# VH-VL binders against Imidazole glycerol phosphate synthase subunit HisH (hisH), part 4

Target 1, 225 residues: Imidazole glycerol phosphate synthase subunit HisH (hisH), of Colwellia psychrerythraea (q47xb5)
Amino acid sequence: MTSAKNVIVDTGCANLSSVKFAVERLGFEVTITDDITIIQQAEKVIFPGVGSAKHAMKNIKAKNLEAALQGLTQPVLGFCLGMQLMTESSTEGKKSSTEGNNDDNTSHIVPCLNLIPTNVEPLKAQGNRLPHMGWNTLTQVSNHPIFKGISEGDYFYFVHSFAAPISEYTIASCEYGSTFSAAIAKDNFIGCQFHPERSSALGSKIIQNFLELDSTELNQELVNL

## First folded at step 1 (VH-VL)

Design e05 (framework fv_emicizumab_arm2)
Fold by ESMFold2-Fast, scan of step 1:
Structure e05 (fold): chain C 225 residues (1-225), chain A 122 residues (1-122), chain B 107 residues (1-107)
Amino acid sequence: as target 1 above (225 residues)
Amino acid sequence: QVQLVESGGGLVQPGGSLRLSCAASGFTFSSYDIQWVRQAPGKGLEWVSSISPSGGSTYYADEVKGRFTISRDNSKNTLYLQMNSLRAEDTAVYYCARDTFYYDSSGYPDYWGQGTLVTVSS
Amino acid sequence: DIQMTQSPSSLSASVGDRVTITCKASQDISNYLAWYQQKPGQAPELLIYDASNLETGVPDRFSGSRYGTDFTLTISSLQPEDIATYYCQQYDNLPLTFGGGTKVEIK
């Protein structure tokens, strides 16, 4: 098929089928694709991923998807790496080489899609183990439409070593040694650091809220954290 | 302070199985991707497999895919490589190495164990 | 797969000589390249990462540089303890691939 109402962008991630199943369970049809025309014509775009921003951006550029993604005007929801790719850049670098180490001199900056003007950096876990893996709460939640029926203290599933800091684009926060953006948004682009496809009934609610989203709601002035 | 110690190597006949272990100490094991890299006698280095910090993502060289399984037990700070259907060309010293990049187990290892020799011969 | 072509396969030089080893990637890998030193009977040790960054504890006579897809490891003044095989490795994409190695011997 040449068209689809809901699409999942194929960024080369192996876990796309779990996102597809989460959408289908809610009664929606969805197509996994890297076809620019199908993506551009979709009413809703889901942009998932796990793994390296470096590899994902190379794959996006190799598939000629960069400009297409940057030009999307319909609602777009990113999960985990998908959220990180929406930022201006992600920092990749060397982890500690010795106990009590400093990795500060070895960071790479990976330019991303620059849809939301913030950056991704190593999570400041303050002695807690990385990745931040497991269930954790949203500490602050904005009035953004994807959070209809979601409250502060609600649990979502996280697995990540990098995070966007708190900024004017933050629409939900989480704490793991330090406070970071659990979700960010600007205009039609929405990203969540957590995995709604793995977050049980609450994660399903996020996906449902997104798929039922009226784009006119995104043109209103929204309260960010 | 960072140490990786491989064990489990030995002589095995073609078609046999062997399980390698890598005991880690001196760093937060659960925070690092770990690689297996092998080296046939007198030959160069060859990447075999990588595993993410949680163990949820694993990657394999085409030469071993379907025969080898990488896994880890973060509670024991131990990495494993289960090797099945061994071939003469799997003969090599197998190194456990700590990966430096956060994602995709796609980095440069900064600490290597001493290696364990696997010999596949009849 | 990204292929790493390393040259020369071996070289002999005198103490104090400037030694250059080259590694060519089959495609653009940016700076995602590391260099390793392996002494006989020992595990490899990281020398350089991100094409030009010297690992902590490595003597400053070692340096790395990049020109397009060509990478060089330079030893500015060869010492007896530098007798080893040197390997480049790309980490731009899976599968991770190594160069074939350059054996450095003292004449």
Scores: ipSAE 0.006, ipTM 0.485, lowest interface PAE 9.9, mean pLDDT 85

Design e06 (from e02 with heavy chain S100R E101Y Y102S Y103W D104G W105K G106Y; framework fv_emicizumab_arm2)
Fold by ESMFold2-Fast, scan of step 1:
Structure e06 (fold): chain C 225 residues (1-225), chain A 120 residues (1-120), chain B 107 residues (1-107)
Amino acid sequence: as target 1 above (225 residues)
Amino acid sequence: QVQLVESGGGLVQPGGSLRLSCAASGFTFSSYDIQWVRQAPGKGLEWVSSISPSGGSTYYADEVKGRFTISRDNSKNTLYLQMNSLRAEDTAVYYCARGRYSWGKYFDYWGQGTLVTVSS
Amino acid sequence: DIQMTQSPSSLSASVGDRVTITCKASQDISNYLAWYQQKPGQAPELLIYDASNLETGVPDRFSGSRYGTDFTLTISSLQPEDIATYYCQQYDNLPLTFGGGTKVEIK
């Protein structure tokens, strides 16, 4: 029935209003929706999330969004959990065969959308506190269009216990006990581990760059770290 | 059904070149990382090279870096390995394999392999 | 590079025996480990992925487990068709690395 130029996918996440406000502050209109037709016809799709990959994937499947998201050809930007859901899978910890067992040797793997062929694993924080919570720098930044006006050493807000490793899909890196992907991309799918909607003027710049993005700029072969 | 079929192996003298091909069918080729893995006669498995789904990112084992080039043609569902400056230690069966999971993938489907023999 | 140390390099067992093959990673690789079976003259076949998940079509006598950086492949009751060389492989980081292999033969 209706069309929307910019959409925020309603995955049942609590931070949707914050994301909507961040977009609207830049002068753009945006619609929060779980309507497959509206999402498919949008020019730009934002895919936010906080919390558990397991619960998010359950909600996505319950809303029949899995196939629709996998078929999107327009630019899609994921935040935090939204980035993690774009990968092949997330490791959400370990399952004990005996309750109270401290040395569980099994792990739960949560299959995700498989839009970007990497995976999410527990952050190797090397004794630092989890979650990784607060302001931290991008240690390397690619020439990807979403990083126009963003430089190495710029601060973004993070809150996470799981991360994607450095890979061929990494477009920005961060260090917290170990080096991990601060952002990843493949074709039209772009994910940020940080929260642009909480990252002040720099986060606003990421969102603005995305909303102004021409899809012809998304040639993966021309963009790397 | 998923199939990977390697070709292009043979006998070559040290310093020579060969181009291996891997023809894929039964899946959406452009959606998967594909790998080359080799095995010297009577020896174990050794990863050689990886290529991203788009072909935009490539990775190589140190032993072959600068001599081998991996590429793909998604319109023809075909993977390639250009091998230059071949050495006796490159003698092996070369497998193409489909990756699952991460950039550091495990391999759910393998071709039957093509034998490369580098000998004077 | 992440080194995968596999043991034993070979073993002989009787049909019906429980067979255990071990693989040790030089650093934490989480569960990013697969096991392959290779019969003479054939390509490797995937048995186990993510340390303990059985691939579709693989007999349930095969199982995998993890304890820290130590990984185990178990065949609960060895069958004649299980004569093969078995390899572990880590996929936590590049370069991808394999164990040296364990040749399983029947006495």
Scores: ipSAE 0.006, ipTM 0.431, lowest interface PAE 16.0, mean pLDDT 85

Design e07 (framework fv_emicizumab_arm2)
Fold by ESMFold2-Fast, scan of step 1:
Structure e07 (fold): chain C 225 residues (1-225), chain A 118 residues (1-118), chain B 107 residues (1-107)
Amino acid sequence: as target 1 above (225 residues)
Amino acid sequence: QVQLVESGGGLVQPGGSLRLSCAASGFTFSYYAIQWVRQAPGKGLEWVSSISGSGDSTYYADEVKGRFTISRDNSKNTLYLQMNSLRAEDTAVYYCARDEYSWPFDYWGQGTLVTVSS
Amino acid sequence: DIQMTQSPSSLSASVGDRVTITCKASQSISSWLAWYQQKPGQAPELLIYKASSLESGVPDRFSGSRYGTDFTLTISSLQPEDIATYYCQQYNSYPLTFGGGTKVEIK
């Protein structure tokens, strides 16, 4: 395939077929690929992920995708781990009681793609069970185009133990013992902590909104919370 | 339950100033962009200005840029349009409208008439 | 600026007639096009968004379609309460622009 309009990045993730089927049910064609040229020439790029940031970054580097992903100028939508990989780093394996700067007790910080300048840290669940697994509501929702038809109180499916904190890049929030970013965005890079491909009609709406994005909308209507 | 109510319109002389207000109720005001749209007597609809939900981003039609300022007070659920250096061609009914899904205007106020004449 | 050319400027039709109104964008706007109805002396009301999506509460005799940069609003069976001026509006990019309007009258 020399070109494709819509692309799902093949990072070796287990859920690629589910994402492909979610897109195809909406009437769009989409190609799963790790070909740098096809990814760079696509109009829309979906970047899904499950599992650990450490293993995903290892796979991205092994496929020589790191620089290619960092240079994308078209809209890119990440799901769950895909969102986390868009940040500067993940403190995977680090607990809030661990001193990361102490050489005797350091946790490995996993450098990520640094597309959106925030970080992923352990979710402060305040005694609630981890992972945060199941249906939960968006507590605040911005005017970002991916949220057309989505409102505060709408339910999405989550499964995660790490989260990005509230920042200037937050476009939707969620509460699970503490408030965290349900979605983040900067320029052409958009990430959702929830799984749109598992979130029923509302998740399909997020995917549809993304695939229908015009390039002019991202700069003019992106609003933080 | 969703309501937008404009006020502040009236008669003003050319070169004068006027401030319009739009009071919102029945929804989480800070989550929605709000628009000002005007309509001259017997004419069509013309977009004037837009403000994002947070108030951080504003947009203006070229005809009003530098003369009009859009703002909002989310603690009071109120939108404003400060109109300076008014001209006869600014005579119109001014509507505020809510941006439901990134710019389609799902709810409109009743409008407030601004007449610029001597 | 994106120019929205709406036609016809006015039309007169009988109750039960099929009415079509067209709107042409001067450049690509994808499907970011809304249709509004304005009854005499009243504020506009949203009928259709995203070119073909019917707003909640709007009768199903109203429909919208897209072919490239050409958009149509169709009223399948005109009713007396449909006497109004209809406007298309692109919301793809700033500045937001409206069509010139189509006045629909019933005899």
Scores: ipSAE 0.006, ipTM 0.421, lowest interface PAE 16.3, mean pLDDT 84

Design e08 (framework fv_emicizumab_arm2)
Fold by ESMFold2-Fast, scan of step 1:
Structure e08 (fold): chain C 225 residues (1-225), chain A 120 residues (1-120), chain B 107 residues (1-107)
Amino acid sequence: as target 1 above (225 residues)
Amino acid sequence: QVQLVESGGGLVQPGGSLRLSCAASGFTFSYYAIQWVRQAPGKGLEWVSSISGSGDSTYYADEVKGRFTISRDNSKNTLYLQMNSLRAEDTAVYYCARDFGYDYEGMDVWGQGTLVTVSS
Amino acid sequence: DIQMTQSPSSLSASVGDRVTITCKASQSISSWLAWYQQKPGQAPELLIYKASSLESGVPDRFSGSRYGTDFTLTISSLQPEDIATYYCQQYNSYPLTFGGGTKVEIK
């Protein structure tokens, strides 16, 4: 009940300790759970993830969380793999080709939660090393509420080999050989490719902005009269 | 196979330095925070230092802060512990352990350990 | 720093006995506690994570429980291969801290 205001979803594939530390360091209480009822009743839901989309989706389905997550109406924030799981699909194992690599027989497309209708593909690094790992800047930043106090050129921590392309759902972009979505959003679902829990003061600001988010800022249906 | 292998331990005089290495294989090294944990002969486990998957965040036990430096080279799948100003109380087997990986496993993979002896 | 007080420091029991080891945190760590087994001359191995989740490949005679800041490792029926030192460890916050260990011996 009172400890269920802010929730971190236990999908079995997330580094929950780092996310828990980041939230609690800001002075917020947070409950880690895979209980559908507690998740559905929470005011804010954090959806982190590390590892493979295939393994994460198997765990989500095994815990009967798929339908519950798809039905959430409160704000939901996904980190890295959590963002990728919010899309229609992830292309696991399809890396940038080199002439010596024959990985085609192990590559496949993983269906995800389809909360935001875009897809995750191998990052087009244009000769740069993968994974894209380290500090990099946001090249474009929208007026989305999670970006209050965040500007174009601000540094965030990335570690990924797959990315969502630029689309109507992009709320921030980043460049690493090509331009990709650093963050995406649709309605109450928000995902960031970077790791806020590892991105120092600016990452903490993203988490704080999310936890302080007024739901009316995402729902533009209010009349000013 | 998923494994961690430590090296670099040995006998060193008080005030000396050693650099330990931990070689990782069988998993995506950069996804995982890695810990250094030590154990003095006949004593319990003591956490020494932690490094995030990227290498950007580091933490140290008060006993070693300012003397030890943890680092990693993700291109070589190798973790390091630079130990300076060594003291007799630093004598221990040093383990590297994978921590805060996916699935919330705690420290699920440990190396065999490397012995550091600080004595004249 | 979060202090982990582990008891007893050692115990002797017979094969088939129920063995209980306790660990107390000086402040709330939620369920962010792991139990490790260290056999003589070997590296530690993870037994239990998140206070009560059994690691893959670990026999089901091992179990963990939590009540507030009190944590318990139970071996329901002690076997000869369970001769080892057991450690609790909190991973709620830095610095990470271990209990002092419990040495389990067969009578």
Scores: ipSAE 0.000, ipTM 0.447, lowest interface PAE 13.8, mean pLDDT 84

Design e09 (framework fv_emicizumab_arm2)
Fold by ESMFold2-Fast, scan of step 1:
Structure e09 (fold): chain C 225 residues (1-225), chain A 120 residues (1-120), chain B 107 residues (1-107)
Amino acid sequence: as target 1 above (225 residues)
Amino acid sequence: QVQLVESGGGLVQPGGSLRLSCAASGFTFSYYAIQWVRQAPGKGLEWVSSISGSGDSTYYADEVKGRFTISRDNSKNTLYLQMNSLRAEDTAVYYCARDVYEYSSGFDYWGQGTLVTVSS
Amino acid sequence: DIQMTQSPSSLSASVGDRVTITCKASQSISSWLAWYQQKPGQAPELLIYKASSLESGVPDRFSGSRYGTDFTLTISSLQPEDIATYYCQQYNSYPLTFGGGTKVEIK
């Protein structure tokens, strides 16, 4: 029986050591775990991920984490795939149509955790290279407390081919051929499409803002971008 | 120590096939997109094909589309280029190169290349 | 396709000279341009990425700049080891495209 103030959810397909190191460099202790009880008792939960939504959801279900994650009431911060898993669904499970059997479009939708009611779709890159990989700016930034000390024009590291569109849940935007949600939030769930753990001093600031977050600040006004 | 080593080049008749390999070491292979770039003798660099870290996204130059297939086996840290219906104009040194946006935002490590000669 | 027009095709300069190589994109590529150095018989090496960022280990006599769709590689003081062919490359969109190359020789 252990308890931890800050936890990183072990989904089995995330860069967990890098995230742990990023948190520890800021002077915080953090535990990597897939233990439901420890996750539920934590004051802050970080939900990282890399790879495919289909594989990640399979691992989450295999570890019986789906219901536990959906029931969290403390602040939760997702990175990249972790943000995408917070949505209702992702089209990331689609396969090439060269075999001629892609007429059933619904068979390629991957149901996710449905914590924030938006969807992940292929990024409309308008001829720009996919994945969207590298440093890019936040074009609009809300007054959400996670962005304390962060401004429009600040650079963050992205690596993705799929994105959530602009919606009422968007708290920061980015442009790469089209405008998409760089970050989304609803209640206690916050997701960043970028990788704070790889985004130098500004990324560290996002992580610090989250770890210092008071839950009463989560009711601040969000922007519709 | 990052290393990329190409192999599989050689002499082949027009219309023939070759499979090139690129063995990677010293980094987490599945995190990086990898490129095939070729260079005909005495000529410039020409991009051939790209594959994402997961292998889910592939891209091809028009000159090779439908004839070449890029693939990777992340469990073996190996990239492949299957070349079919080869033509004399495919004669070149073929390089594999790592594509890293975070640090270099370009092709930061290249193999030494493998020569493909298509001739009768 | 984005065409990268590189100039000059070749140049000869003396040791210590300032050398400039220009690359023009046929459409906007933002700063998504890299410069490579290729010595005879060797694989290319990355010099500059994102138009103006110097790759680790590359001498500071190399620099890159951008003005719109015009990109410049500058060698502030040419050294004998800089004899090579230089290539620009856009990585903004597929297909990825290289400039034609600039061969740098010492007089």
Scores: ipSAE 0.005, ipTM 0.451, lowest interface PAE 12.3, mean pLDDT 85

Design e10 (framework fv_emicizumab_arm2)
Fold by ESMFold2-Fast, scan of step 1:
Structure e10 (fold): chain C 225 residues (1-225), chain A 120 residues (1-120), chain B 107 residues (1-107)
Amino acid sequence: as target 1 above (225 residues)
Amino acid sequence: QVQLVESGGGLVQPGGSLRLSCAASGFTFSYYAIQWVRQAPGKGLEWVSSISGSGDSTYYADEVKGRFTISRDNSKNTLYLQMNSLRAEDTAVYYCARSYDLWSGYEDYWGQGTLVTVSS
Amino acid sequence: DIQMTQSPSSLSASVGDRVTITCKASQSISSWLAWYQQKPGQAPELLIYKASSLESGVPDRFSGSRYGTDFTLTISSLQPEDIATYYCQQYNSYPLTFGGGTKVEIK
């Protein structure tokens, strides 16, 4: 029905308005939609998420978006849970402490979109408080185009209890008891564990870099961490 | 192949105005950010202003804020710099130069420049 | 604003000499630095971007390196056509800033 240059995928999460406002403050128009045709024809796709991977994947499947998202060839940027949904799977579960039988301990692996072949697991916080909540620095930053104007030591806002480990897909790292992927990328799919829409001027640079990204930049040689 | 051609420079009196143009060819103009960089005679390079591919975002050096306006017409493959309230210290060769985006602020192709002389 | 301090302001060298030009950023700019060559009466041309990436068509005698906030442009064997003024530029943040330039002359 309608065409849009920039799209935010309606994943049913609560932070869609904050993402929309972050984009619009930079002078760009953006449409929130779950329409497969509009998403496929967009020049840029933003894929945000908050909540559990299990609930988000259920919503994606209910909206028949799984295959459509997996087939996107234009640049796609995921935030927080959106990044986690781009991986092969997420480990979710809850365990109860007990002196006896551990039958109530449960770990579930939630299959995700498998766009970037890494996995999400509980953050190894080494006694630090979970969730990892607040401002923290990028410890290593690759030469990926979304990091133009971003340096090692720059602060971004994080809120998470699960993380992807360091892998060949890592384009930025962060440390919170252990080192994890602050951002990952493969081909046209880019994910940030931090929240650019909440990360002040530096987060605005990430969003600006993504919205001004052209297809030729993704074909340039990138330095892995 | 890729070409940027500046025009509109000349001699003006202090307080006067000029509009510079930069005609682009050989690439998809709307995909690229473009910058104005100036160079006073015998001096170094000084960044003046930048505009995103869409034209939605612009940046200016403090020395020219409120006096200069950068704009583009993607249908005509042309960039503009409207210069008002010109001062003697604005005397320079003005180059337009191409960047992939605003944050890829390095310039891969430059025009030959157009000379602006501000004197009484 | 990020200040780019370029040195030396000028140098004279012989054909075949190794030439080094340095640029120091007043704060961290990661690798977001480019080098340009400007021959007399001509527009600048890109030599190096991302501190060490050689632009296509540029001779391999040119190279760039980064050590923290210190950046170096090296010409391994100076040729007559390399007579020019060289500029560094940071593009980590706005306003974009250039070094003061280094004029390279042949003895």
Scores: ipSAE 0.007, ipTM 0.458, lowest interface PAE 13.3, mean pLDDT 85

Design e11 (framework fv_emicizumab_arm2)
Fold by ESMFold2-Fast, scan of step 1:
Structure e11 (fold): chain C 225 residues (1-225), chain A 121 residues (1-121), chain B 107 residues (1-107)
Amino acid sequence: as target 1 above (225 residues)
Amino acid sequence: QVQLVESGGGLVQPGGSLRLSCAASGFTFSYYAIQWVRQAPGKGLEWVSSISGSGDSTYYADEVKGRFTISRDNSKNTLYLQMNSLRAEDTAVYYCARDQYFGEYYYMDVWGQGTLVTVSS
Amino acid sequence: DIQMTQSPSSLSASVGDRVTITCKASQSISSWLAWYQQKPGQAPELLIYKASSLESGVPDRFSGSRYGTDFTLTISSLQPEDIATYYCQQYNSYPLTFGGGTKVEIK
């Protein structure tokens, strides 16, 4: 077991091969691990996820990763579910309107890592089909370092039914029936609702910007949306 | 069903200009990065230029930088290659080719039939 | 630039023979390599991507493998319709680069 410069956290709930391959294609080495010591010693941490926040949080707690992730001071980038796990909570356990009537007394809230104090809720698609699946544009983009070479109107790949609302932590927005956070950030924690590993040259640019990020850039003045 | 069709090739004098087009059909054009690849008569394949799905990122081979401009009009499902200051060594069949879905500069899964550019007096 | 060295430049084989074409990258490209088949007078067609993944519709006599920076395309039993020039291409980084091609002919 040796140290690694770049790490992908193994939460047990994602196909991590696509993320590893996206990083390696850019010429970087990366290690998939759930080892707390290796994660803590890494220069860059990628926190991917696909699927259920409930199952991911159970796995994170079972691996004793919750406190370790909350204590990270180096740059951390979350993708899709990974971004959602960075929030305070997700309401993904909410039943659909077609299910039988007994929704009110059940806590459908999944507590998450609370790294960025916002919440994930069902996307207000205003009659559009869910999931929000396919290519869509960033409607607003901040000057955060992760967006070097990225501009308003750029396409990224999305596949989700839940989203974080616009807040002081929003660094990019997207519209699908309503406006939601395409990306959020607080201190060293950065999350993208889209899948950079599946978002063409622009997605590769996000990953490259993150991996080349000088940690001092996160300590400079940043402008959110 | 999925198809790319090049046009605009022809005979042009050294120092002249030519604009190639590539018409896409059967897929959502704006989702894919597209490449221009050329092949001189009797020679191998040579990458020329690429453009991202949105059109915001472009790349060029060193041999054509400053002379060629790649662009796209997603509303018309059409890719362009503006070729200026043409040289005899630019003589080739020019193919447009689609990157795999998600356009991460993967491999080229759909190719057009090509259009011949001849630069000669 | 990443140089792709392809060998042999040409070969002649009999129907039913096992044919092997190699491609060497000048630096690490992981598995980001594709193989294309180009028949005379036609556009190239994708055979294999990600070093070893067979494209839909391509006969299973075609296979690809990787060992470090060395890549191999194998045709397990050559057929007449396989007469073509074969090219490897790395898509790890810009500029995209192709091998010099291998012309396959029937004896």
Scores: ipSAE 0.000, ipTM 0.437, lowest interface PAE 14.5, mean pLDDT 85

Design e12 (framework fv_emicizumab_arm2)
Fold by ESMFold2-Fast, scan of step 1:
Structure e12 (fold): chain C 225 residues (1-225), chain A 118 residues (1-118), chain B 107 residues (1-107)
Amino acid sequence: as target 1 above (225 residues)
Amino acid sequence: QVQLVESGGGLVQPGGSLRLSCAASGFTFSDYAIQWVRQAPGKGLEWVSSISSSGSYTYYADEVKGRFTISRDNSKNTLYLQMNSLRAEDTAVYYCARDIWGDYFDYWGQGTLVTVSS
Amino acid sequence: DIQMTQSPSSLSASVGDRVTITCKASQNIYSYLAWYQQKPGQAPELLIYAASSLQSGVPDRFSGSRYGTDFTLTISSLQPEDIATYYCQQYYSYPLTFGGGTKVEIK
């Protein structure tokens, strides 16, 4: 295919079939692709991910997608790891097996796409079990268009051990021992720490809100917490 | 305008009890975690206790655990600290402080003095 | 507990001087560190959070930085109203802990 209205970025790191199915059951067509031209020409871009930031960034660079993703001007929605890759960096908290890992802190920091200037760090679970896995509520929700019809107290599915802290880019929060960003946004880039494709009717509403989004709505002030 | 007003401090005998209150106004109280921080005369800041916005999570400094209880009434926009078995070392100005979702504090009350002495 | 060690405990400087206060964490706390200013007889006020993010309304002469477990608060040009005690606070893990404070005085 030479063009697509809606695309899912194929970085090779995500279970893309679940995301594709979530989009298609809402009545939208969507194309999974790693083609730079198709991604750049799309009206909406979904950027999902699971797994490690290090592996995902390696794949993004190998596919020459880094600069293309950084230059996107249309709405982009990231899920879970996809949100984390939108930040400046991620601290994975796991050791590399390669020679020369003498500073664990340094070896665990992964530079990401730097689309939203915040960072991902280990979740401050305060003795609660990691990963944070299961259904949990949004504690606060901004007036961002992605949350049309979503309220504080609504349940979404989470599975993560790392999180972005609360910042000026936070558009929804969640509490699990400590408070963290359930969603972040800057300009055309929107990321959700939760998995909309696994969050039942409410997750479907997030995806629908995104796919129906008018880019002019992102120019409004008062979209962050 | 955001306001936090502490009350309930005073002079109390060792082994006694006091209940501190923190009345909040100018913001949606139920959206914020609130903390108690104390400062002994001429000394530095010491964290005492935290309560999440929902009340589902509470934390205590080891020095007060088992003696102090933090609670909140979101319908009254009020935070409480029940202090039992008070000791001379608990003498301090007690501040309530609003937690801006990260366990750090953007607004503080003016404090209420608790003096434990015979 | 995470220990926060501040240096110096006190300093004297002239108006217009660059002032540097250091805080060292006993373990990795990432960027989970805030700085507060407490003027005599007043409640503390937030200056910086996330190690380097300036709180709204705080003058841009204040800045924060991180290198490993070492954190620095800098006042680029000291003003008379900056006379205060400054505290760092880690918020990575409970119990929350503060540094011992640094008293800043004018010479």
Scores: ipSAE 0.027, ipTM 0.624, lowest interface PAE 7.8, mean pLDDT 88

